# Ledger of designs, part 63: VH-VL binders against NAD kinase (nadK)

Target 1, 268 residues: NAD kinase (nadK), of Syntrophomonas wolfei subsp. wolfei (q0aze0)
Amino acid sequence: MKIILVNNRFKENTEKKAQEIAGQLSALNVEVIIDNGLDEPYAGTVDFIMVLGGDGTMLRAARRYGQRAIPVLGVNMGTVGFLSNIEINELAEYLPLILREEYSLEARMMLEVAVFQQQSLLTRVFCLNELLLRSNSPRMLSFALEISGQKLEPYRGDGLIVSTTTGSTAYSLSAGGPIADPQLDAFIVTPVASHIINKRPLVVSPEREISLHLLEEREAIIGIDGQIKMDFGAENRVLIKRAPHPLLMVNLKAKPFFTSIDRSLQRQ

## First folded at step 2 (VH-VL)

Design j6 (framework fv_ixekizumab)
Fold by ESMFold2-Fast, scan of step 2:
Structure j6 (fold): chain C 268 residues (1-268), chain A 122 residues (1-122), chain B 112 residues (1-112)
Amino acid sequence: as target 1 above (268 residues)
Amino acid sequence: QVQLVQSGAEVKKPGSSVKVSCKASGGTFSSYAIHWVRQAPGQGLEWMGVIIPIFGTADYNQRFKGRVTITADESTSTAYMELSSLRSEDTAVYYCARGETYFDSSGYYDYWGQGTLVTVSS
Amino acid sequence: DIVMTQTPLSLSVTPGQPASISCRSSQSLLHSEGKTYLHWYLQKPGQSPQLLIYEVSNRFSGVPDRFSGSGSGTDFTLKISRVEAEDVGVYYCMQSIQLPYTFGQGTKLEIK
């Protein structure tokens, strides 16, 4: 068995903990690859991905490995989040179940994002939560949104979020988007500080293609899961569609989504 | 251009709490991480924690375990650092500092707030 | 925690003369991607710290050419080729390779 341990060296003692866990797994005849986020993703075949950290580390793991149809387990390292299934102090208890493959999988849709400079593809990335188009200055943007070739009236405002249902509780929520059942597949399109009073969040089929471009030159960025930033100008176009494969999230213990989000909202 | 403006100096009694604000301008608030660093009189710099507003994640230095809470309000482009159970040893200048997105950056601080002096005395 | 140690803790320099400040980390700050997570800040009297050098040797915008950074692994140096009056203050090195981020204890530079 071969397992990737994904960690973030910028988190307190996460590298040390990853090495301790790698030692424990090696003692059980498991081959371990450590991915701290700075090198290229491991290119070989693996059986399981264990993410040590909070939601941010899980988002990186999903971007790097989510399209490979490999089970991914989130192990929380102290920060409360929505994408982890067990706590680090529970790992020893659940490890026999992992090694015997005694767990269920939840499929979570992902976005495929392609950014173009005129006709040339600049980059193609995947994400679990959202793509954000935002102004990088105090000036509002003017931009075009097309959904499956249907051109909407121009948008004016600070930006737009295109989110998965998993991402509905992340930045889209803060911008006024709906809370969505993560078991549903849909795009959630949420305006950010729109100047046009009647621009509302849209919930659309995940089979739709979404296209964005600026109508006038502005300082803007594209953000991917809050981790990747790219400059975005009037010569750029972004195409967003459903990724070919969902992220396969490991479920070792029941984590009730609706009661968890309800408690979180009551504390805010 | 880019500016971080902090709330004014405060004098607090031991056992109380203080909440310091840091308002960002001249850039896209959600594109950056806001860190908090303190400096006791005549002493060096100590990292307290960070918030990444775009997905609501905060991390803290364990030395302040259970006493520090960092939050952000994107609608006002303002980050907050609240420190509870204040001791005389918490007398310090508290700074906010801007970093690039935590996971993809080298972690340097390109801009700092002016600092907020918090004095704890009885 | 990574411990950052600066030497000297203070130095007095005649205007126009060079100054050199050393910083040592208890662990390597080099990552396998080739990036080294060491930065230098200057805190002038009564002011906030300001960024001078990031990732060992890159000068931040607006920082004069007389400032330079060098080093690798665990040993780093900040050099000022010709000290000027406005360079007075406390210099700090910082590592950002792991949390908690940590600073050196500071080096106070004064004019003779």
Scores: ipSAE 0.006, ipTM 0.427, lowest interface PAE 12.9, mean pLDDT 85

Design j7 (from x1 with heavy chain D99S S100P Y101E Y102W D103E S104L S105P G106S Y107H P109G F110M Y112V; framework fv_ixekizumab)
Fold by ESMFold2-Fast, scan of step 2:
Structure j7 (fold): chain C 268 residues (1-268), chain A 123 residues (1-123), chain B 112 residues (1-112)
Amino acid sequence: as target 1 above (268 residues)
Amino acid sequence: QVQLVQSGAEVKKPGSSVKVSCKASGGTFSSYAIHWVRQAPGQGLEWMGVIIPIFGTADYNQRFKGRVTITADESTSTAYMELSSLRSEDTAVYYCARSPEWELPSHYGMDVWGQGTLVTVSS
Amino acid sequence: DIVMTQTPLSLSVTPGQPASISCRSSQSLLHSEGKTYLHWYLQKPGQSPQLLIYEVSNRFSGVPDRFSGSGSGTDFTLKISRVEAEDVGVYYCMQSIQLPYTFGQGTKLEIK
């Protein structure tokens, strides 16, 4: 068995903990590859991915490995979040189940984001939560949204979010989008501070293709999962589709989505 | 694991240009951002600019726009900083430093620094 | 540009005694995602700067636990609980929330 340990080396004591876990796994004849984000993703065959950290580390792991159809387990290091399944102090208890492959998998859709400059592909990125288009100055954006070739009336405002259902509780929620069951596959299209009062969030089929471009030259950025930032100008176009493979999340312990989100939204 | 090695010291005349190199070893060159920071004798640190090699995108401190150009060559894992129209006030140690992930703003700041290159501008 | 102001600009400390350095930014360094982009660097004499603390309070790998960072918004503090001889150098705070990245003026720490 070969496991990738994904960690954030800049968290206090996380690198030491990753080395300890790697040693424990090696003692059980498991080959361990440590990914702290500095190198290209491991290119070889892998049986399991263990993510040590909070939601941010899981988002990075999903971008790097989510398209390989490999089980991914989120192990929480003390940060509250929605993408981890077990706590670090529970790992020893659940490790025999991992090694015997006694767990269920939950499929989570991902986005495929392709950014073009004119006709040239600049980059292709996969993400678990969302793409954010936003203004990088006090000036509002004017931009075009197309859904499967259907051209909508121009948007005016601070930006737009195209989210997965998993991302419905992330930036889309803050912008007024709906909370979606992560078991559903759908794009959620949420305007950011729209100047047009009738612009509402849209929930559309994951079979749709979504295209965005600026109608006026403005300072704008594309944000991916709140981690990646790219300049976006009038010569750029972004195309968003459902990614070919979902992220396969390991479920060792029942995690009640609706109870968890309800508690998070409770008023004092 | 990741090291940044800079080119050697330079002595330049006013009005000329200087090009300092920064060769990365370890890690994947495209996975991080390279920053340039200078320090005049007895002075503090001044950020000059950054390049994101994966996109070929560079941004500069406005104080240097028009005089500074930052480039990268992925085939040699080397970043370059060229400063033109040199004046005696440009005498400084020039550092390259990387952010471990290319995403900006940087969550971690700059964690690995080159050894510095002294550029002296005098007639 | 965000202006970073450090106080004091120099201090002399007897070994084993504590030291405290303050950093104030001209605007909040808190991002909407809840992270604060304030970092501390140490430059030892004749050496390149090295990262001590990132995102206000997180010690970088290999940094002794006598170093601690705290603060929020615009006011930040770096503390050394027991100064050692190897701690001599110039300490800089730095913000990375927006370009251009900006540093404080530096605080020179010397042993009495």
Scores: ipSAE 0.000, ipTM 0.413, lowest interface PAE 14.8, mean pLDDT 85

Design j8 (from x1 with heavy chain D99G S100R Y101S Y102F D103Y Y107T P109Y; framework fv_ixekizumab)
Fold by ESMFold2-Fast, scan of step 2:
Structure j8 (fold): chain C 268 residues (1-268), chain A 123 residues (1-123), chain B 112 residues (1-112)
Amino acid sequence: as target 1 above (268 residues)
Amino acid sequence: QVQLVQSGAEVKKPGSSVKVSCKASGGTFSSYAIHWVRQAPGQGLEWMGVIIPIFGTADYNQRFKGRVTITADESTSTAYMELSSLRSEDTAVYYCARGRSFYSSGTYYFDYWGQGTLVTVSS
Amino acid sequence: DIVMTQTPLSLSVTPGQPASISCRSSQSLLHSEGKTYLHWYLQKPGQSPQLLIYEVSNRFSGVPDRFSGSGSGTDFTLKISRVEAEDVGVYYCMQSIQLPYTFGQGTKLEIK
């Protein structure tokens, strides 16, 4: 059995714990690969991925490994978040179930994002939460949104978010988007500070393809899961669709999504 | 020079499936969309669907959903259109055509077409 | 679906004379960005369709200047100033503002 331990290289506690867990797994004849973000993603075959940290570490793991159809377990290290299933102090209790493959899987859709310049592909990335198009200056953007070839009226404002249902509690929520059941597959399209009063968030089929481009030259950026940022100009176009594989999240214990969200919203 | 070359004519029985290929040359594959349009004998043109090869995603005319599947192989610069559960009314010439559905600002026209593939459905 | 209606469905023209074909859409083809997604194709007998005019009035590469397109909103016209023998075929308008893309019924142009 091979397991990847994903941790945050900038958190000392997470590095120490990853090495401790790697030692414990090695003693049980499990091969362990540590991914702390410094190197390329591990290219070999892997049976399981264990993410040690908060939601940010899970988002990185999803971008690196989410398309490989490998079980991914989020282990919380005392941070608040929605992507972990168990706490670090519970790992010893659940480890025998992990090694016997006695768990269920929850599929979470991902986005596939392709960015073009003059019809040339610049980059293709996957993400779990969202793509954010935003102004990088005090000037509002004017941009075109197309959904499966249907050309909508131009948007004017500070930007737009295209989110998965998992991402509904991230930037989309902050911009006024709905809270979505993560068991649903859908895109959520949320305007950022729209200057047109009737521009509402849209919930659309995950089978649709979404295209964005600027109608006027402006300083803009696109952000992926809050972790990747790139300049976006009038010569650029972004295409967004559902990724070929969902992230397969390990469920070892029931986590009541709606109760957790409700409690989180009551705390500022 | 841009060229789209399609596979040869086919004769199929009702209830079977047909898979038509469209091979692109002249740098058409990684930056463009490939559309499929059919024409029954003596009839007009009917749009069936599109694939964006770089994503591997396809979109379809609702009247063909469930029976049509469009795929692409970037390594061979070839798009495929497979139509299942064939009926006699599916007898038509099937065309592939290059478009810029999502790759250029406001240009969604078919600039180059394949030569067409005649599919005859008879018993 | 957007319905495209062409008139006439057929016409016969003496060589050197002009021809005019109309296309009407059930909804406006003008996008708010200022472009109109109406295109014209010609299908010669036994051949694949070929692009003549895109976005109402732009001639595609290699298309003779005797072909011109005009119109706005829902009403469009393709004109041939002097019909030549090689212009024989079926002319189609197409809208590409919404999926599914839809074509007119076609206008057959014949030489007298």
Scores: ipSAE 0.006, ipTM 0.418, lowest interface PAE 13.0, mean pLDDT 84

Design j9 (framework fv_ixekizumab)
Fold by ESMFold2-Fast, scan of step 2:
Structure j9 (fold): chain C 268 residues (1-268), chain A 122 residues (1-122), chain B 112 residues (1-112)
Amino acid sequence: as target 1 above (268 residues)
Amino acid sequence: QVQLVQSGAEVKKPGSSVKVSCKASGGTFSSYAIHWVRQAPGQGLEWMGVIIPILGTADYNQRFKGRVTITADESTSTAYMELSSLRSEDTAVYYCARGHSWYSSGYYFDYWGQGTLVTVSS
Amino acid sequence: DIVMTQTPLSLSVTPGQPASISCRSSQSLLHSSGYNYLHWYLQKPGQSPQLLIYLGSNRASGVPDRFSGSGSGTDFTLKISRVEAEDVGVYYCMQALQTPLTFGQGTKLEIK
């Protein structure tokens, strides 16, 4: 068995803990690859991915490895989040189950984002939560949104979020989007501070293809999962669709999504 | 199983045009870009252009501007490259190659056609 | 246009020995997204080119682990740890950071 341990390169104690866990796994005849984010993703075949950290570390792991159809376990290192399944102090208890593959998998859709400059592909990125188009200045954007070839009336405002259901509790929530069951596959399209009063969030089929481009030259950015930032101008176009493979998240213990989100909103 | 199958060799006179086809089988034709690359005898590879079906657009190497046209027919999963005003220096093997217009970062060519020899002489 | 320069242009290797090919670009191929838009291809005699390495260091499906790619920005290397008879051919690097896509001039690998 070969396992990738993904840790946060900016947290000293997670590096130490990753080394400790790698030692324990090696003693059990498991080959371990440590990914601290400094190098390119590991290119070889692996059987399991263990993510040590909070939601941010899981988002990076999903971007790097999510399309390989490999089980991914989130192990929380003491931060509040929605993407981890167990706490670090529970790992020893669950490790035998992991090694015997005695767990269930939860499929989470991902976005495939392709950014073009004119006709040239600049980059293709996968993400678990969302793409954010946002003004990089106090000035509002004017932009076009197309859904499966249907051209909507122009948008004017600070931006737009195209989110997975997993991302419904991230930036989309802050912009007024709905809370979605992460077991559902759907795009959530949420305007950011729209100048047009009646622009509402849209929930659309995951088979839809979404495209965005600016109608006026403005300084804008594309943000991916709150981690990657790219400049976006009038010569650019972004295409978004469901990624070919979902992220396969390991479920070792029940995590009550709806009660967790309810508590985090502090409305009870 | 993905395969790109190109049309057969052609002999053309200077000043004429040639149209080479590339038929894709296996995989989703409309989700990929089809690039054209040529190789003169004993020489290296030269990129000619691409058709991006998802955008309905093509992009060309400016060295061929006005002479090359790349098109696609999704109903037959076939891409075409037409080169006009042929010169003797256009004698080359012409390859189609698949890049991921939608899926990949950086247009790497994961599948190539077998090549079509175009000879410009008499 | 981005100019790609390969060294050496030809290389003769005894079977089982390593081989190394360099590729330099006239400008950085490292995009703000973090990817190096450089790929390596092998063209065997009489055959179409085939993908070996994409995005600097990722091995294509079916490519043996004796092939590896490294480098970032403007300086890239393709290494073969143990050359075998089936590795004979011309190796090309290609940049895909911007159009027109451009190839190195090629490195011919021969067996001694």
Scores: ipSAE 0.000, ipTM 0.393, lowest interface PAE 16.9, mean pLDDT 85

Design k1 (framework fv_oberotatug)
Fold by ESMFold2-Fast, scan of step 2:
Structure k1 (fold): chain C 268 residues (1-268), chain A 124 residues (1-124), chain B 107 residues (1-107)
Amino acid sequence: as target 1 above (268 residues)
Amino acid sequence: EVQLVESGGGLVKPGGSLRLSCAASGFTFSNAWMSWVRQAPGKGLEWVGRIKSKTDGGTTDYAAPVQGRFTISRDDSKNTLYLQMNSLKTEDTAVYYCTTDSLWFGELSPFDYWGQGTLVTVSS
Amino acid sequence: DVQMTQSPSSLSASVGDRVTITCRASQSISSYLSWYQQRPGKAPNLLIYAASSLQSGVPSRFSGSGSGTDFTLTISTLQPEDFATYYCQQSYSTPLTFGQGTKVEIK
């Protein structure tokens, strides 16, 4: 068995913890590749991906490896989160189940984001939560939204979020989007501070293609999972569609999504 | 455009207190680990401490010379980082920089931005 | 605590020269090392991260190498804007620590 350990290269003592876990796994005849972010993603074949960290580390792992259809386990390293399944102090207890492949998998849809300039593809990235288009200045954006070839009336406001159902509790929620059951596959399209009355969040089929471009020259950015930023101008357009493969998340322990969200909203 | 703008520096007597602020714009502040770094006049860089994002636990770490005297906090709703400095000593005299801590962003370079700095002078 | 020692503390060079600065850690820090440039009166700016990775927008004449305890920053062909102070920094463990700095001055 070959496992990738993904950790945040800048987190305190995570390299030491990753080496400790790698030694434990090697003693069980498991080959370990440590991905601490210093190099390109490991290109070889692997059987399992173990993410050591919080939700941010899981989002990075999903962009890096999520399209390979490999089981991904989130192991919490002392922060609370929604994408982790077990705590680091539980790893030794669950390790026999991992090695025997005795776990269930939950498929989480991902977005494929392609950014163009003219006819040229500038970049293609995948993400688990959302794409955010927002103004990078005090001026509002005027932009065009097209859904599967249907051109909507222009949007005027601070931006737009295109989210997965997993991302429904991230930026989309803050902008007034609905909370979605993560077992559903859908795009959630949420306006950010729209100046047009009756612009509502849309919930659309994950088979649709969404495109965005600016109608006026403005300074804007595209944000991916709150971690990747790129400039977006009137010469750019972005195409968003469902990624070819979902992220396969490992479930070793039941996570109560609805009760967790309900309690979080009561505390806010 | 990414900007970090420090404020709150000035002259204070030994034993006094100051609170520095750092206003962040142009990035998703709530996802960033933030640090304070200081530089005494004519001297090198010295790390003061950091605060992690809420996703990564929201915890703080401090260099030994400031432990117990300085407190780092953040207000994500205002995109603002703070440094509360108590029991100030003459050796705390320095330009204080607000910085993003290094963070991996996949295909992008680490998110590393610095403010212009704010001068704190501790003198009788 | 990890102590970072730079060598030399200062050097004089001419435009077009090849400049090498070294940094040594008191214990192994793997590749958790960054190099910063600070021009007089300015905030520091990141040149190299992860010991050898060039930061976006930094000229290719800058390069970093090394791992473990011994690291080098090389400027292959010194330009007028490169007269500055250079710092190494480890991020392997807290507290984060900087080297004392190397001042690159006009000969």
Scores: ipSAE 0.000, ipTM 0.393, lowest interface PAE 14.4, mean pLDDT 85

Design k11 (framework fv_oberotatug)
Fold by ESMFold2-Fast, scan of step 2:
Structure k11 (fold): chain C 268 residues (1-268), chain A 124 residues (1-124), chain B 107 residues (1-107)
Amino acid sequence: as target 1 above (268 residues)
Amino acid sequence: EVQLVESGGGLVKPGGSLRLSCAASGFTFSDAWMSWVRQAPGKGLEWVGRIKSETDGGTTDYAAPVQGRFTISRDDSKNTLYLQMNSLKTEDTAVYYCTTDIFGVEDTWYFDLWGQGTLVTVSS
Amino acid sequence: DVQMTQSPSSLSASVGDRVTITCRASQSISDYLSWYQQRPGKAPNLLIYAASSLQSGVPSRFSGSGSGTDFTLTISTLQPEDFATYYCQQSYDTPYTFGQGTKVEIK
């Protein structure tokens, strides 16, 4: 068995913990590859991905490995989040089940984001939560949204979020988007500080293509899961569609999504 | 709209104390890791320290020259970052900048938003 | 600590010149390297992040390259507003460290 152990070097104690867990797995005849974010993604074939950290580390793992159809387990390192399944202090208890492949998988849709300049593809990236188009200056944006070739009335404001259902509790929620059942596949399109009255969040079939471009010259960026930042100008167009493969999340322990989100909202 | 504004700089005698503030606006301050960077007159940039978001543990790290003398803290309810400077030395004379990545990228941490700076002068 | 050595410490150039600044890390930092521009009396401004990614709003005459220990910032056609001091910075490990700066002066 070969496992990738994903961690974040910049977080407290995670490198030391990753080495300890790698030693434990090696003692059980498991080959371990450590990915602390500093190198290119491991190019070889692996059987399982274990993510040590918070939601941010899981988002990185999803971008790097999510399209490979490999089981991914989120192990929380002390920060409560929505993408982890077990706590680090529970790992020893669940490790035998992991090694015997005694777990269920939950498929989570991902976005495929393609950025063009004129007719040329500049880059293609995948993400688990969302794409954000936002102004990178005090000036608001004017931009066009097309859904499966249908051109909507122009937008004016700070930007737009195109989110998965998994991302519905992330930036989309902060911008006024709906909370979605992560078992559903859908795009959620949420305006950011729109100056046009009646621009509402949209819930759109995951089979549709969404495209965005600027209607006037502005400094803007495309953000991916809050982790990748790309320049976006009037000569650019972005195309968003459902990624070819979902992220396969390991479920070892039932987590009640609706009661968890309800509790989080009532803390306000 | 998105900005950082430092305040609290001034003239202090060696051995004295001073507290700097950095007021943040236009982004979700509570999600951001914040740093202090200083620049002595006519010299280069020097990282002073950082504080992580509460979600990431709220821990602090410091450069060796200020370790044990300076303390970084934050008040997320006021969108404000602080630098408490104790046992000040003439070598601490500098413009102090607060800075962050407003986008919050964990894998590629960099400083894309800077305040205008506040001058701290330590002399008799 | 990761030490950043920047060269040259200063250079004189004319508008239209190609300017190259180098930065060397004391150990491998992958691509965790940023470049900043500071005009006299102003706060620093981010130019390049992740060694080669151009920051939004920064002119395309600026480019970055390198990985591991050796990095380069290039200004292909120097403009009047580019006379400034440039700093590299590693974010691979704490303490975060800057190069000593390269001052680009009018010839």
Scores: ipSAE 0.000, ipTM 0.442, lowest interface PAE 11.7, mean pLDDT 86

Design k12 (framework fv_oberotatug)
Fold by ESMFold2-Fast, scan of step 2:
Structure k12 (fold): chain C 268 residues (1-268), chain A 125 residues (1-125), chain B 107 residues (1-107)
Amino acid sequence: as target 1 above (268 residues)
Amino acid sequence: EVQLVESGGGLVKPGGSLRLSCAASGFTFSDAWMSWVRQAPGKGLEWVGRIKSETDGGTTDYAAPVQGRFTISRDDSKNTLYLQMNSLKTEDTAVYYCTTSDYLEWGSEYYMDVWGQGTLVTVSS
Amino acid sequence: DVQMTQSPSSLSASVGDRVTITCRASQSISDYLSWYQQRPGKAPNLLIYAASSLQSGVPSRFSGSGSGTDFTLTISTLQPEDFATYYCQQSYDTPYTFGQGTKVEIK
């Protein structure tokens, strides 16, 4: 069995804990690859991915490995979040189940984001939560949104979010988008501070293709899962589709999504 | 407007001590990672050390030439970063800059976004 | 420690020229590389982060490329205000280290 341990090098104690867990797994004849997020993703075949950290580390793991159809377990190291299934102090209890492959999997859709400069592909990335188009200056953006070949009336405002259902509780929520059951497959398209009051969030089929481009030159950025940012100008175009594979999240512990989100919103 | 203002520099003899301050304004200081960078007269930039936000553990790291002699600390209630410099050597003569990091906003990236004007420390007998 | 080496140490150029500065890391640093500009008597300012991302407010004539160990800063059409010293810096591992600097002087 080969397992990747994903951790965040910049978070204290996480790398030390990753080394400790790697030692424990090696003692059980499990081959361990440690990925601290800084180098290229491990290119070989693996059986399981264990993510040590918070939601941010899980988002990074999903971008790096989510398209490989490999079980991914989120192990929380402190800060509460939505993407972890167990706490670090519970790992010893659940490890035998992991090694016997006695767990359920929850499929979470991902986005495929392709950014073009004119006709040339600049980059293609996958993400679990969302793509954010936003102004990087006090000026509002003027931009075009096209859904499966249908051109909508131009948008004017601070930006737009294209989110998965998993991402419905992240930036999309803050921008006024709906809370979505993560077991549903859908895109949620949420305007950010639209100048046109009647621009509402849209919930669309995951089979739709969404494209965005600026109608005038502005300083704008594309943000991916709140972790990657890239400049976006009038010469750029972005295409968003459902990714070929969902992230396969390991479920070892009952996840009461609706009560968890309700509790989180009341506490905040 | 994001602004960093260093103070506390001056002339000190070898073996002496000096404390630098960096007053921050225009951003949420408590969320930011902060660094000190120095530049000896006519030389290049040298990273001195950094301090993480309390949310990320509040820990410090230092370059080898200053390890054990310099201490970085912060007071989030005053939006102020400090560099305590002990056992000063002539080689510590430099303009000292404080800098902020955009790591916390974007999660995976660490870079020195904003720099102060610098404060000169001269270690001379 | 990760050592950063810049090439050239200095160059002379005219307004309108295309200028290229190279930075080499002693080991792979992924894209944890930033470029800074320092005008004489001034504090440094950030130009490029994550090897290729242009900082807000920085003119589009500046661009960065590379990953791993080899990185390049390009100024496509040199302007009078671009005569300065340029530094690369890795943030992959502590201690964070700078290159020795490249001075761009008027020809």
Scores: ipSAE 0.005, ipTM 0.497, lowest interface PAE 10.0, mean pLDDT 86

